# Designs tried in a protein design chat: VHH binders against o14958. Part 4

Target 1, 349 residues: o14958
Amino acid sequence: LNFPTYDGKDRVVSLSEKNFKQVLKKYDLLCLYYHEPVSSDKVTQKQFQLKEIVLELVAQVLEHKAIGFVMVDAKKEAKLAKKLGFDEEGSLYILKGDRTIEFDGEFAADVLVEFLLDLIEDPVEIISSKLEVQAFERIEDYIKLIGFFKSEDSEYYKAFEEAAEHFQPYIKFFATFDKGVAKKLSLKMNEVDFYEPFMDEPIAIPNKPYTEEELVEFVKEHQRPTLRRLRPEEMFETWEDDLNGIHIVAFAEKSDPDGYEFLEILKQVARDNTDNPDLSILWIDPDDFPLLVAYWEKTFKIDLFRPQIGVVNVTDADSVWMEIPDDDDLPTAEELEDWIEDVLSGKIN
Key: E = the ipSAE of ESMFold2; O = the ipSAE of OpenDDE; V2 = 0.75 times the mean of E and O plus 0.25 times the DockQ between their complexes.

## First folded at step 1 (VHH)

Design m08 (framework vhh_7mjh_2)
Fold by ESMFold2-Fast, scan of step 1:
Structure m08 (fold): chain B 349 residues (1-349), chain A 121 residues (1-121)
Amino acid sequence: as target 1 above (349 residues)
Amino acid sequence: EVQLVESGGGLVQPGGSLRLSCAASGFTFSKYYMSWVRQAPGKGLEWIGRIYTSGSTSYNPSLKSLVTISRDNSKNTLYLQMNSLRAEDTATYYCAKEGYLRFGSSYFDYWGQGTTVTVSS
């Protein structure tokens, strides 16, 4: 985003047993860095300072919002950390009402600003016009739900809103109270449609109307899609969410013609294989991670100026990549399916 | 290796115009936001403006009417057009690549060596 230079003002507060109740009351969101004790070691001090500057810059950009920024020393405030449920030193936690949300994305100002702006919004976005339906339809790279309800006072809308709070901001919840919008989306009263990323058609959640618990259970059982996009704000969560310690990873730049075409092939393979519970492809657009391109090229020994697909072992960063010769066309959907089958059957490590 | 090389600086009379160029190499230029930053003798860094990957621009409000930033992705080149130059515009002008890592009073991860613009009295 369009970040200013840091102005030098201290906007990040040390949180303690003495001030935490006042601070929690003051802000709608509290962004909390639970950090290792700062030693006299120069390297450790520099690492802490870099993260502090990121938080200060984010606080500066968002100073007009009701968002607080605090730090908690793991040694000095051990009792407070235990009371609030913090157990992972070096992590960011966001407190919103009764919720404690662990931030597992990249520790970068751009990523944090986007995450916090998404989180401070209402958990359900209301769609009331044809233009908003078009915006909704353009979102293809998130899990998204949309429900049709009589009004905000509906008991079924309240259940839907409560379910949405459980997954904010990782899963996008939408609702409409407008009959014209519902008709355009083929939604019946109290019906909720569930959209997997990149799929052509939604799944109508069965047995309407729903309780909060029924919606939460459905989403939990369907939150591992066949094709998903790696987003900076969820990088560590997405990267660690693997089956049997391996990931099928595809690199494609959507803005490049070859990348765009390869992504369309990935979508086709995913649509044809939604019934395979062992298949989950992680799509990474290198444009979203400019600082990681060199790291990935060196670690995996690949050229990210062209589409790539491979298998990565999370434990040792060992990888095997499908050979796509420079002078040849991109693989067909059938060729890609054959390669994936070889991966899943263990013929490829 | 990321490299940014500014050119086009020199002596110019008050009220004159000047176009600065920045040749970028070692990274995919079209995928990054780029900025211009200047430093007058004995003063701190002053951000001039940025250009997004879309080609849209954002400027320091005090300089908006005096400068135009553009880019040519086919040539990996960034431009700064300056009009109605004043003695106050005497400075070293830097081309900067924006990055995620932020520290000190700057959020740029690479700068060029700078090109000096002197507005004659």
Scores: ipSAE 0.000, ipTM 0.101, lowest interface PAE 19.0, mean pLDDT 80

Design m09 (framework vhh_7mjh_2)
Fold by ESMFold2-Fast, scan of step 1:
Structure m09 (fold): chain B 349 residues (1-349), chain A 118 residues (1-118)
Amino acid sequence: as target 1 above (349 residues)
Amino acid sequence: EVQLVESGGGLVQPGGSLRLSCAASGFTFSKYYMSWVRQAPGKGLEWIGRIYTSGSTSYNPSLKSLVTISRDNSKNTLYLQMNSLRAEDTATYYCARSPYWGLYFDYWGQGTTVTVSS
């Protein structure tokens, strides 16, 4: 939104074996940039300084939170890096309690602020009223889980909370201790329901009550939804999760009437095809990636001021896009399903 | 360790030509999309073009007639050929690596400076 200009205060600290323990004690959350050694070349130094400025801006915006920002030089602090499990130079790591989370998103101030704000929240959000149930039901573009437990002292709630920590902030975990809320959501005691993005009906996780390990494994086995949104904070991980070397990519601006209508058609197709393990559609809202729009238009030879759907080969970036003429109505769900069938059967490559 | 090193920059007369090189090491070069990006002093980044693993290319339309991108996978080297250079082409030129379809750049070179002046 409304980011301030950098105020010149140094809020990013160099982390070393000498200050590591004190820094971990001081902050609830530690954002760590594990970087390659910076050469004496002025251009390389300037490039590194631009990333430092991003971190300084994020630290400034979040200075009222108990979040620390540090940098680790891969060669100077190799021993510390090994101890903390850092193995990817050029990566951002977030330390939260005993968890180490690698940031797989764009190195941009607004993306980092949102990611860290989500991560500093409790891993489980408690639902205790009808109004909060409505808010829960409005969240449709995330994988979300909701469990019903006797109380926060329940061993089953504790297992659920620990499982939630594994997926924060990418997957949303909710719980209720209220019988009325549970009844409205059709939740039995110690039951957890799993929602794929854009689906109205959940999957009740079998064999309740659950251990932490059982919940973690279930979620890992169900992380590739039939329809998912590309998010700047996880775009690298999402892109690496291809099926058979391809992605079916749909561009639609949710804020535009045509884009909104096309997204509703995509949701319908996804809902009708949840049983097809070979189908995974990646939705991209161009408004989330303003710097990439021009690149995508030129590379794929498409106009992103209108909805598009195509198949992209991850090996060579060759792509084929559905014919949607400027003067035609949007494709129907049946027309889209026919096109997808042609893609999955190999008639379209 | 991933490393990208640009070379070939320097002072060029208006209307002249120049070829830039980018030497890649520390990864399987043939499996990555490679781009050229430039930045004039005090200005933002401008994407020049990209070359895919297949060897096909995609260019910024405003620069298409002026540049050609090529690669030599046997030498792990990326090239940018520039013709009809103008004063406005004065910039630091960066080689950048893109995984998959090139949605983003995960590694950049240090850059090489091109100055177009008489």
Scores: ipSAE 0.000, ipTM 0.269, lowest interface PAE 12.1, mean pLDDT 82

Design m10 (framework vhh_7mjh_2)
Fold by ESMFold2-Fast, scan of step 1:
Structure m10 (fold): chain B 349 residues (1-349), chain A 121 residues (1-121)
Amino acid sequence: as target 1 above (349 residues)
Amino acid sequence: EVQLVESGGGLVQPGGSLRLSCAASGFTFSKYYMSWVRQAPGKGLEWIGRIYTSGSTSYNPSLKSLVTISRDNSKNTLYLQMNSLRAEDTATYYCARGLKYYGSGSYFDYWGQGTTVTVSS
């Protein structure tokens, strides 16, 4: 979707103790920028203005939705911030019902639009046709769940829907009430299947009545898959979900032929090693993070316009990268598996 | 105080060329990498490219054939040469220092006020 030119209308309002009760009641979602006091420093003022413009553009694009956009000054509205539980200046919070969600992604208009559109929609997407099953099957780079239920009035569906609210919009929850769709996906009544990214087969959750709490705990236990994509909308949370203080990081541009081929090799390695609890590979498409490319190239001392794989220490960002001597000579799956084994055994650090 | 001041923006006809400058002060310019970033009206930030202290450059692949980044360390100045300008290149252009990783999507420790380029017939 192309963005329109900003029309100059002020759609982002200052939130205060005087107006917050009415504003909170008016909208289904409230997108709130909790900002440090604007200083006399021109660079700080410019950073603030750019974030304000991003919010104005998002508000313009989504003006047909019941989404409010507000700013809260940390100094002027300290009492209000305490009431609403805001503790990190410079953060974007989304209020949905009684939930407060911190936005941990790239502060860009297109990222925010997609995040808010996913969040304002129902937490569960209903699949009711064989064409929609094909679309569901093409979603390979997200954690996704799908359940088969008698109807939306089912107590088991209600538990599933409530569990979905805990993970929206980061994990995709689907349901079907159609026997034909369930047969195509090999789903039994009240069964929920959990799909790791890039895997061929789902994990069937045991077929018994699920509580909300049982589903939430299962998802939390299984949310670090063997291969996962770094998403602009959750990048900071994903980065902090390290295994033993490290990340195995693979850079590949999916739109580039070499990047596409390297990603296919990564998928094969992941599928062959799903039962290794010590293996978690984080795939980063540099095209998703144009503002971070220079930072990563400088920090890691690598060229991101070709495929790379390395191990990164989460604490100090010290890294070791696999040597790929020719841009046209990608490592084989076996060569990658050998390198990974060397990393996991401590021969590489 | 660190300052970055862009200049050279203005109105240009489609197919034209333009060179933007960024004057840096308040820090040792030669020891930092520098970037150019643009924001078209109604759109998010788009990274154009970077130049390291060595003079090596890296570009957004979609823009590589149309732009050249250079630096003059003796003058503390960063340059962006743009050729074959199109209407879609209408944007505010910013220079930025040391793309720094931050929460809330802030990737710059210092950046300029911007200079506006309008490509119109």
Scores: ipSAE 0.000, ipTM 0.096, lowest interface PAE 22.4, mean pLDDT 80

Design p01 (framework vhh_podentamig1)
Fold by ESMFold2-Fast, scan of step 1:
Structure p01 (fold): chain B 349 residues (1-349), chain A 116 residues (1-116)
Amino acid sequence: as target 1 above (349 residues)
Amino acid sequence: EVQLVESGGGLVQPGRSLTLSCAASGFTFSSYAYGWYRQAPGKQRELVAAISGGSTLYADSVKGRFTISRDNAKNSIYLQMNSLRPEDTALYYCAKGRLYFPSDYWGQGTQVTVSS
């Protein structure tokens, strides 16, 4: 994102018992930073100031939207925080109507802008043309659903829309009312197709038509795909979603030729192993986390300017990385599968 | 409020031991990773030791000499420092975070000086 320089105007308001009623009425969407009291430690003060600057930049970029930006001091406004249900200091909350959404991602201006823009939109995106189908088909790195319904007045579409609200903005819900679009996507009336990231074919959700509860339950049961991308807007939730305390983590820069090729190998391995419930590979594109690259290189003792794959324990301090020689070809899909099997069988730790 | 308070620093002679304590409050202690960081004058703040669940991580410079531990009942983290060297002289910080990500909460720090 091409962000402007901060113009110095204060767009972030300190929320208190005196002003919260007015602020809640003024905005359709409230971005709220619930922060610990600012200590006298210089590093803590600088970190707080950096987060405040991030919020000011986001507020500046989104100034034309009906989005409010506020901060709540956990000690000074303890009563207000309790009333509004905030209990985790250092967290960013978004209030949208009756919904309170905890932001579980990187505190960065571009990440927050994209998150808020996705959240202010309708929970379901309507597809009505061939060009929009092509755009839908290009989205491969998200969990996405698409349903075919008679109209927006359909009880089944309303159930689908209500289900979508549970997962916005992390899971992408699409719908079409057009027979031509449905035919191109092989969708039957009231059918919903579920797409795992990077897979060639969707899963038709069984037993149509669906209730809201049935759709929500299906999605919740299918949120751990064989290959998934770490996203700045949900990175902590994704990182801590471990199975047996381990993650297989792959670093690959999609914009780099070697990274692109390695990602294609990862996709092939994932597609060939969808029936293995113990396999879940987390792909990280370092370009999505420019402020974390140096930290991760130092912590893992690896070079992120080339593809890497390793096994990490996300609940403790242990990681092991596959050796890929600097002047050698990338591992083949078979070599990668052999390494993964050694990891899953406990031969590599 | 979230608060991390370090204690136990001081002046100590080379070869001796010192134990640092970090008292945490304002959140559910057992659900987080904790680390000890240090910063010597003119140098960057560096990770010394980390603990998450049942696992520990140590910087190469302190491995075998320092031991990190936690007491969930007391909401406390400890750093047992053995065989102290002059190069261990630094301001020591306790931090809360998520393992493999930068720490979000920091204490005020406690000074450790190793001199004779």
Scores: ipSAE 0.046, ipTM 0.454, lowest interface PAE 5.5, mean pLDDT 83

Design p02 (framework vhh_podentamig1; at its last look DockQ between E and O 0.07; V2 from the best seeds 0.00; counts 0 for: pae O 9.8 > 2, grease 24.4 > 24.2, placed apart)
Fold by ESMFold2-Fast, scan of step 1:
Structure p02 (fold): chain B 349 residues (1-349), chain A 116 residues (1-116)
Amino acid sequence: as target 1 above (349 residues)
Amino acid sequence: EVQLVESGGGLVQPGRSLTLSCAASGFTFSSYAYGWYRQAPGKQRELVAAISGGSTLYADSVKGRFTISRDNAKNSIYLQMNSLRPEDTALYYCARKYGWLGFDYWGQGTQVTVSS
């Protein structure tokens, strides 16, 4: 069932050189579908209408937000497209201030709603209480940063905020101006701590205070963590971010006790091996990908009702999986480390 | 722009056959693998069959009855469905495969109803 049902009101408009300036001033975010010219054939028209309906549904759900939804014809508006940096037909772009962000997720209403809700928020979330620190500490499956600054007027906070804009919504930036919060997190004035996913302890970014460029460079150099979660909104980018043509893939259903325990073992292995540049484990929760479970089981010849870890070739899906004979008898961290070492050394192909 | 359009669905009696077609456009067809999924009323979508080059795989429920094929010259994939059963009633979707990760583009679906 489609929830909500489309109400028939047109909320998606064609963007042109004539209305562009007015539309940009009206909205905080502009969600833009850059499309091929709609031909006279029924197939092309139907596909275009399906994409338009997705955008109309998203616009309806988010109608109380300052988000505009527009379409740009690649042929009719070629000059506007070049001016704004649109070069891939069939893509969704989001304009936020002077930034242009390409959407790399599934073209589906629910995925787009979540993406846009994250993106419309301020690039830095302010933490002002010790209770909010607990919420911050519970975020473990994202790269996150937190800085301590004198105030919002600080030149160092402004550099941090500008750096945050480069990575929104994929990397979470936090700041505090409260000395009590900073003391609890062991933050010195103008210090920024960088948290890899699933790590208990942060990396204090060296050489404070920082410029925008220094923070952006540090984050870019640390974007491939030792353990990361596959997310539907970034699955294609993650797939292409392989090490030496392989991915080490771990399947664990977090809502299942055995999956939860296996994830804890993966976290322990990752924490003990953060200094190994050849190690990057991709955690996949099958619950996030119900349409792919059967495909993965058939392709890899594995049972996803229990935890699995293997090495997968990124081109042909040739794979080797660790033997875990009983779901109540999970490998120890040491056993898992030995298996990973055999994979990385080429003893397992 | 990548487009996948299914056709060939309809109402058919148990034990008979149907052939579904999926026409692809907007990319180099021969460079990709493809699959068929189906979704019965009130159920989640499930894999039916997939094809990569000359290699095929099938769901256990359809193995021996269904055959997936491709025609690179026509930019099309097909699902030949033999010995149809009432439990085969579903919307059938074709999809383009993106490496080992799964499927990145989907068609709109074509309805198959198997009823006496």
Scores: ipSAE 0.059, ipTM 0.596, lowest interface PAE 6.4, mean pLDDT 84
Fold by OpenDDE, look of step 2:
Structure p02 (fold): chain B 349 residues (1-349), chain A 116 residues (1-116)
Amino acid sequence: as target 1 above (349 residues)
Amino acid sequence: EVQLVESGGGLVQPGRSLTLSCAASGFTFSSYAYGWYRQAPGKQRELVAAISGGSTLYADSVKGRFTISRDNAKNSIYLQMNSLRPEDTALYYCARKYGWLGFDYWGQGTQVTVSS
């Protein structure tokens, strides 16, 4: 994504009790930077301005969208902040309808743009054509759900839509009202299928039709995939699986032939072991984190120009990486599985 | 009761190192992500570093100098601070992050002062 130069137009406004209602009505989404009072010293002001500039740039890029950008002074607008549930100064919040979502990623213009573009969409994407089905099928690195419903007015669809709001934009929800689309996707009426990232086959959620609560519970129970791509916008996601005290991390550049091949092998390994609840591989594409590449290389003492897989011990932050020979051959799926098994058994730590 | 308690702060000279600790209690430690924040007098609170499993993030100003880590056995988060600078002077806070929400609990903070 190429960003334009800042055009000098101020698009970020100060939010107050006086203009809050008006601002909220004006935009579909409100991006809100909640900050402590800015002192009069030049350094503090500069630091604040750096944050503001990021938001201004994002606002400029997304000017054609119905997204507002505002800042809230925690001291000046303490009452408003309390009313809205703001409790973390320095945080970025997105207001969408009655929802408040705290941004959970890197505070960078490109990351924010992508995040907001995803969030501005309806929580459920309707699929009604073959082309859209193809697009749906091409999504492999997200948890995604798809349901077939009678109509938009269906109580079960409404429940589905409400469930989607709990996970947007991190988990993608799709729906169809078209019998042809449903047939193509092997969906029955009121059925919802759950797709784990990089898996070929979905899981039909049991006991249809579903309530909102049932859907939400199911997703929460299945939200840690066997193979997951790390994203800048989800950098600080909470981990629920603490059974083994380790994280398996794989670095692979998808745009690189070797990285691509390695990733395909990882996908195969994940597919073959998807029934193991103790296995979760975190895939990191270095291209997604250009500013962290040097840090990872130094910290883990690895070369990220090559595919890497290792285990990070969450107890002491130590790591062990699989030795991959420099003979132009990547590890086989079997070799990776063996290594992973050794890691999970505690042989490698 | 959820509790976060920071320690390890103090007065140090520029170029020296300091390790901050955050002891957590009252919840399942391994189920959460964590971060370190700092606030200098008259300045805004800013994120210094965050950790989620094996993934870490750092502010640009501290990259290469600071390292965040965790010890699940001790229910603790650490911030190793190397090559300290006067501009690193601040009250440092540890915080817990829950799910897709923000940081929901904070410690009382530990003071770090870097001065010649």
Scores: ipSAE 0.012, ipTM 0.217, lowest interface PAE 9.8, mean pLDDT 90
Fold by ESMFold2, look of step 2:
Structure p02 (fold): chain B 349 residues (1-349), chain A 116 residues (1-116)
Amino acid sequence: as target 1 above (349 residues)
Amino acid sequence: EVQLVESGGGLVQPGRSLTLSCAASGFTFSSYAYGWYRQAPGKQRELVAAISGGSTLYADSVKGRFTISRDNAKNSIYLQMNSLRPEDTALYYCARKYGWLGFDYWGQGTQVTVSS
């Protein structure tokens, strides 16, 4: 997954009051960097150029897609920025139709490419074969929904599609119009199932058929799963989590045999305890966050080369970690459950 | 508006010292922790030092040579760099800590070049 070298073509357009309507009309999706004024300081100019190169590289990789890449200078175009409603200099904004999305992920080319590719896809993926059902079932580390509808023209499908746009690209929405697929998934006409990450049993969303609002509210109420993966593209996104609280954090490197095994134990514990509304484990794969490994290791006094689980105060990084002896096997599911019970009861804090 | 502005970089001879400053504005300075990162040409950013709750931490490559500090009255963070080496040549960034997630805002950087 290596990126090509930047070829030197200028693909990122500077917006002004003169050209903004034409640029907005040309593209259905715009990636917009709202940047601070360019000063005479050589170091500040170089940092801006590095971010511009990231955007130019993303634009190069995605040149075959109908995505516009633009910049807005916060000082030179203050009137335009106010008209567009931007209030945070240095932020990336994604404009898709009437929707404005503030990007809360790492400003990195690979993160942006994946995020934008997910946004240009249809908000709902259609499942029309049993092979596609198998692909759907293999997705385990995302919240996903699937519904059965009469056709693309169904008012209930359109409500589902509108709800999907609300959560794109973070929550995966699927639909089928095929009776065979619906039978395989035990879906009734106009029914929607909600899948929590790492669970095989879905939740049938009550009171079918649904309005867009009913679907959106259900999804919002169910965004704190028992086990979730922290992702670079939403690293700082607030999903109504309690940021003042205590979090159970698990580090497991999926590409490492011990990390993989520990993750499988975490999944088992999560499945066995999904009915506990007080339990939410945040899984972090250190390979997703190379810039933070050294910071976390020194802050928490842990070795991220090995699996770790602990409780962390999100405001001051105070933490307590389970002892996993270097020479012993990983904890059993029962040992992990006992530790978790001690955390949730306040015996470990 | 959250703003972090680095200054104090420059060209310096090996073995000499330099002090970097980071001026913060647009938020309550004393409520946060801060760090310094650096990025050499063609390399990934690396942690240099961080300061939180009066506690400090340092990368192994700079321990004993660099000191991070802050002045809440001036809304500023400092990096005192002693015994500079050519390998310390990099663009140095100031960053604001976001809880245990790491750092959510970055300055634009100040260049340090260590060369004879």
Scores: ipSAE 0.015, ipTM 0.540, lowest interface PAE 7.0, mean pLDDT 83
ESMFold2 (binder alone), look of step 2: mean pLDDT 83; pTM 0.833

Design p03 (framework vhh_podentamig1)
Fold by ESMFold2-Fast, scan of step 1:
Structure p03 (fold): chain B 349 residues (1-349), chain A 117 residues (1-117)
Amino acid sequence: as target 1 above (349 residues)
Amino acid sequence: EVQLVESGGGLVQPGRSLTLSCAASGFTFSSYAYGWYRQAPGKQRELVAAISGGSTLYADSVKGRFTISRDNAKNSIYLQMNSLRPEDTALYYCAAKSFYLRGYDYWGQGTQVTVSS
């Protein structure tokens, strides 16, 4: 994203008990920086100014949207902060209706712009044509759900829409009211299908029709897929979501032919092993993390100009990487599966 | 202005403990990954420990003895060093990586740790 130079207009305002209700009514989304009190110390003042600049740039880029940008002083507005559920100084919170969402990603202008643009959209995307079905089927690197309902007035669609709000923008919710689309996707009336990332076959959520709470519970219990992409906007939470104290990490640049081919092999292995509860592979595209590439290469002692797969111990930070020859000979799905089996059985650690 | 300020270094006897602190300012602390590096006389700078979110990483030479932690509310990271050895003597640096200024790492000035006597 091409960012303009800051135009000097103050688009970030201080939120208080006095203006809170008016500001919430004016905007569809409110991006809120909860900060420590600014002291007379010049270092603290510069720290505050840097964060203001990021927020001002994001506010300038999104000025045409109904998105507000505000700051809350942790000491001055302690009562307001407690009422809205803010308890971590230095954090970004997004208010959307009655929801308070903590931003778990990198505090960078481009990451924030993408996050907010996705959040301001309707939580459910409606699919009504064959072309849109093809677009839906091409989305592979997100958890996605699709439901078939009679209409927008359906109580079951409203429950689905409310469930979608809980996971926006991290999980993508789709719906159709068209019988032809539903037939093409093998959806029965009021059925919701859950897609793990990179899977071509969904899991039909049992016991339709569903309440909001039932859908939310199902999704929460299925958030660790067999293969998932590390995303800059949820990087730290994903890394903390280890399985049995380890991560199986695969590095592959999707834009590179070798990386693309390796990712296809990973997808095949994942699809063949969806029923293994001990398997969770984290795919990292180095292009998404340019500032971490040198760190990962030094830390893991690997070359990220080529695909890599290894096991990383979360507690001890030891890692073991599969030997992949640097001569255009990627491992087969069977060879990769054998290596993963050795990792999961404890033969490799 | 991004700043990292290390503290807690000093002279300690072998087998004892020391805690290093790194205070970060000039950016959103939780948006950065952090590491502790050290440089011994005549050696290249090496990674000692790293933390990204809740995940930690340690060099083989310090594994089981050192613990890295972060406190987002205090904008600080810590390195708890137990069972110190003469070979741990080095200048210790705090480092941060961010997506805000693509391609830039931030480094502290370093704090000296001497294990002797």
Scores: ipSAE 0.000, ipTM 0.163, lowest interface PAE 14.9, mean pLDDT 80

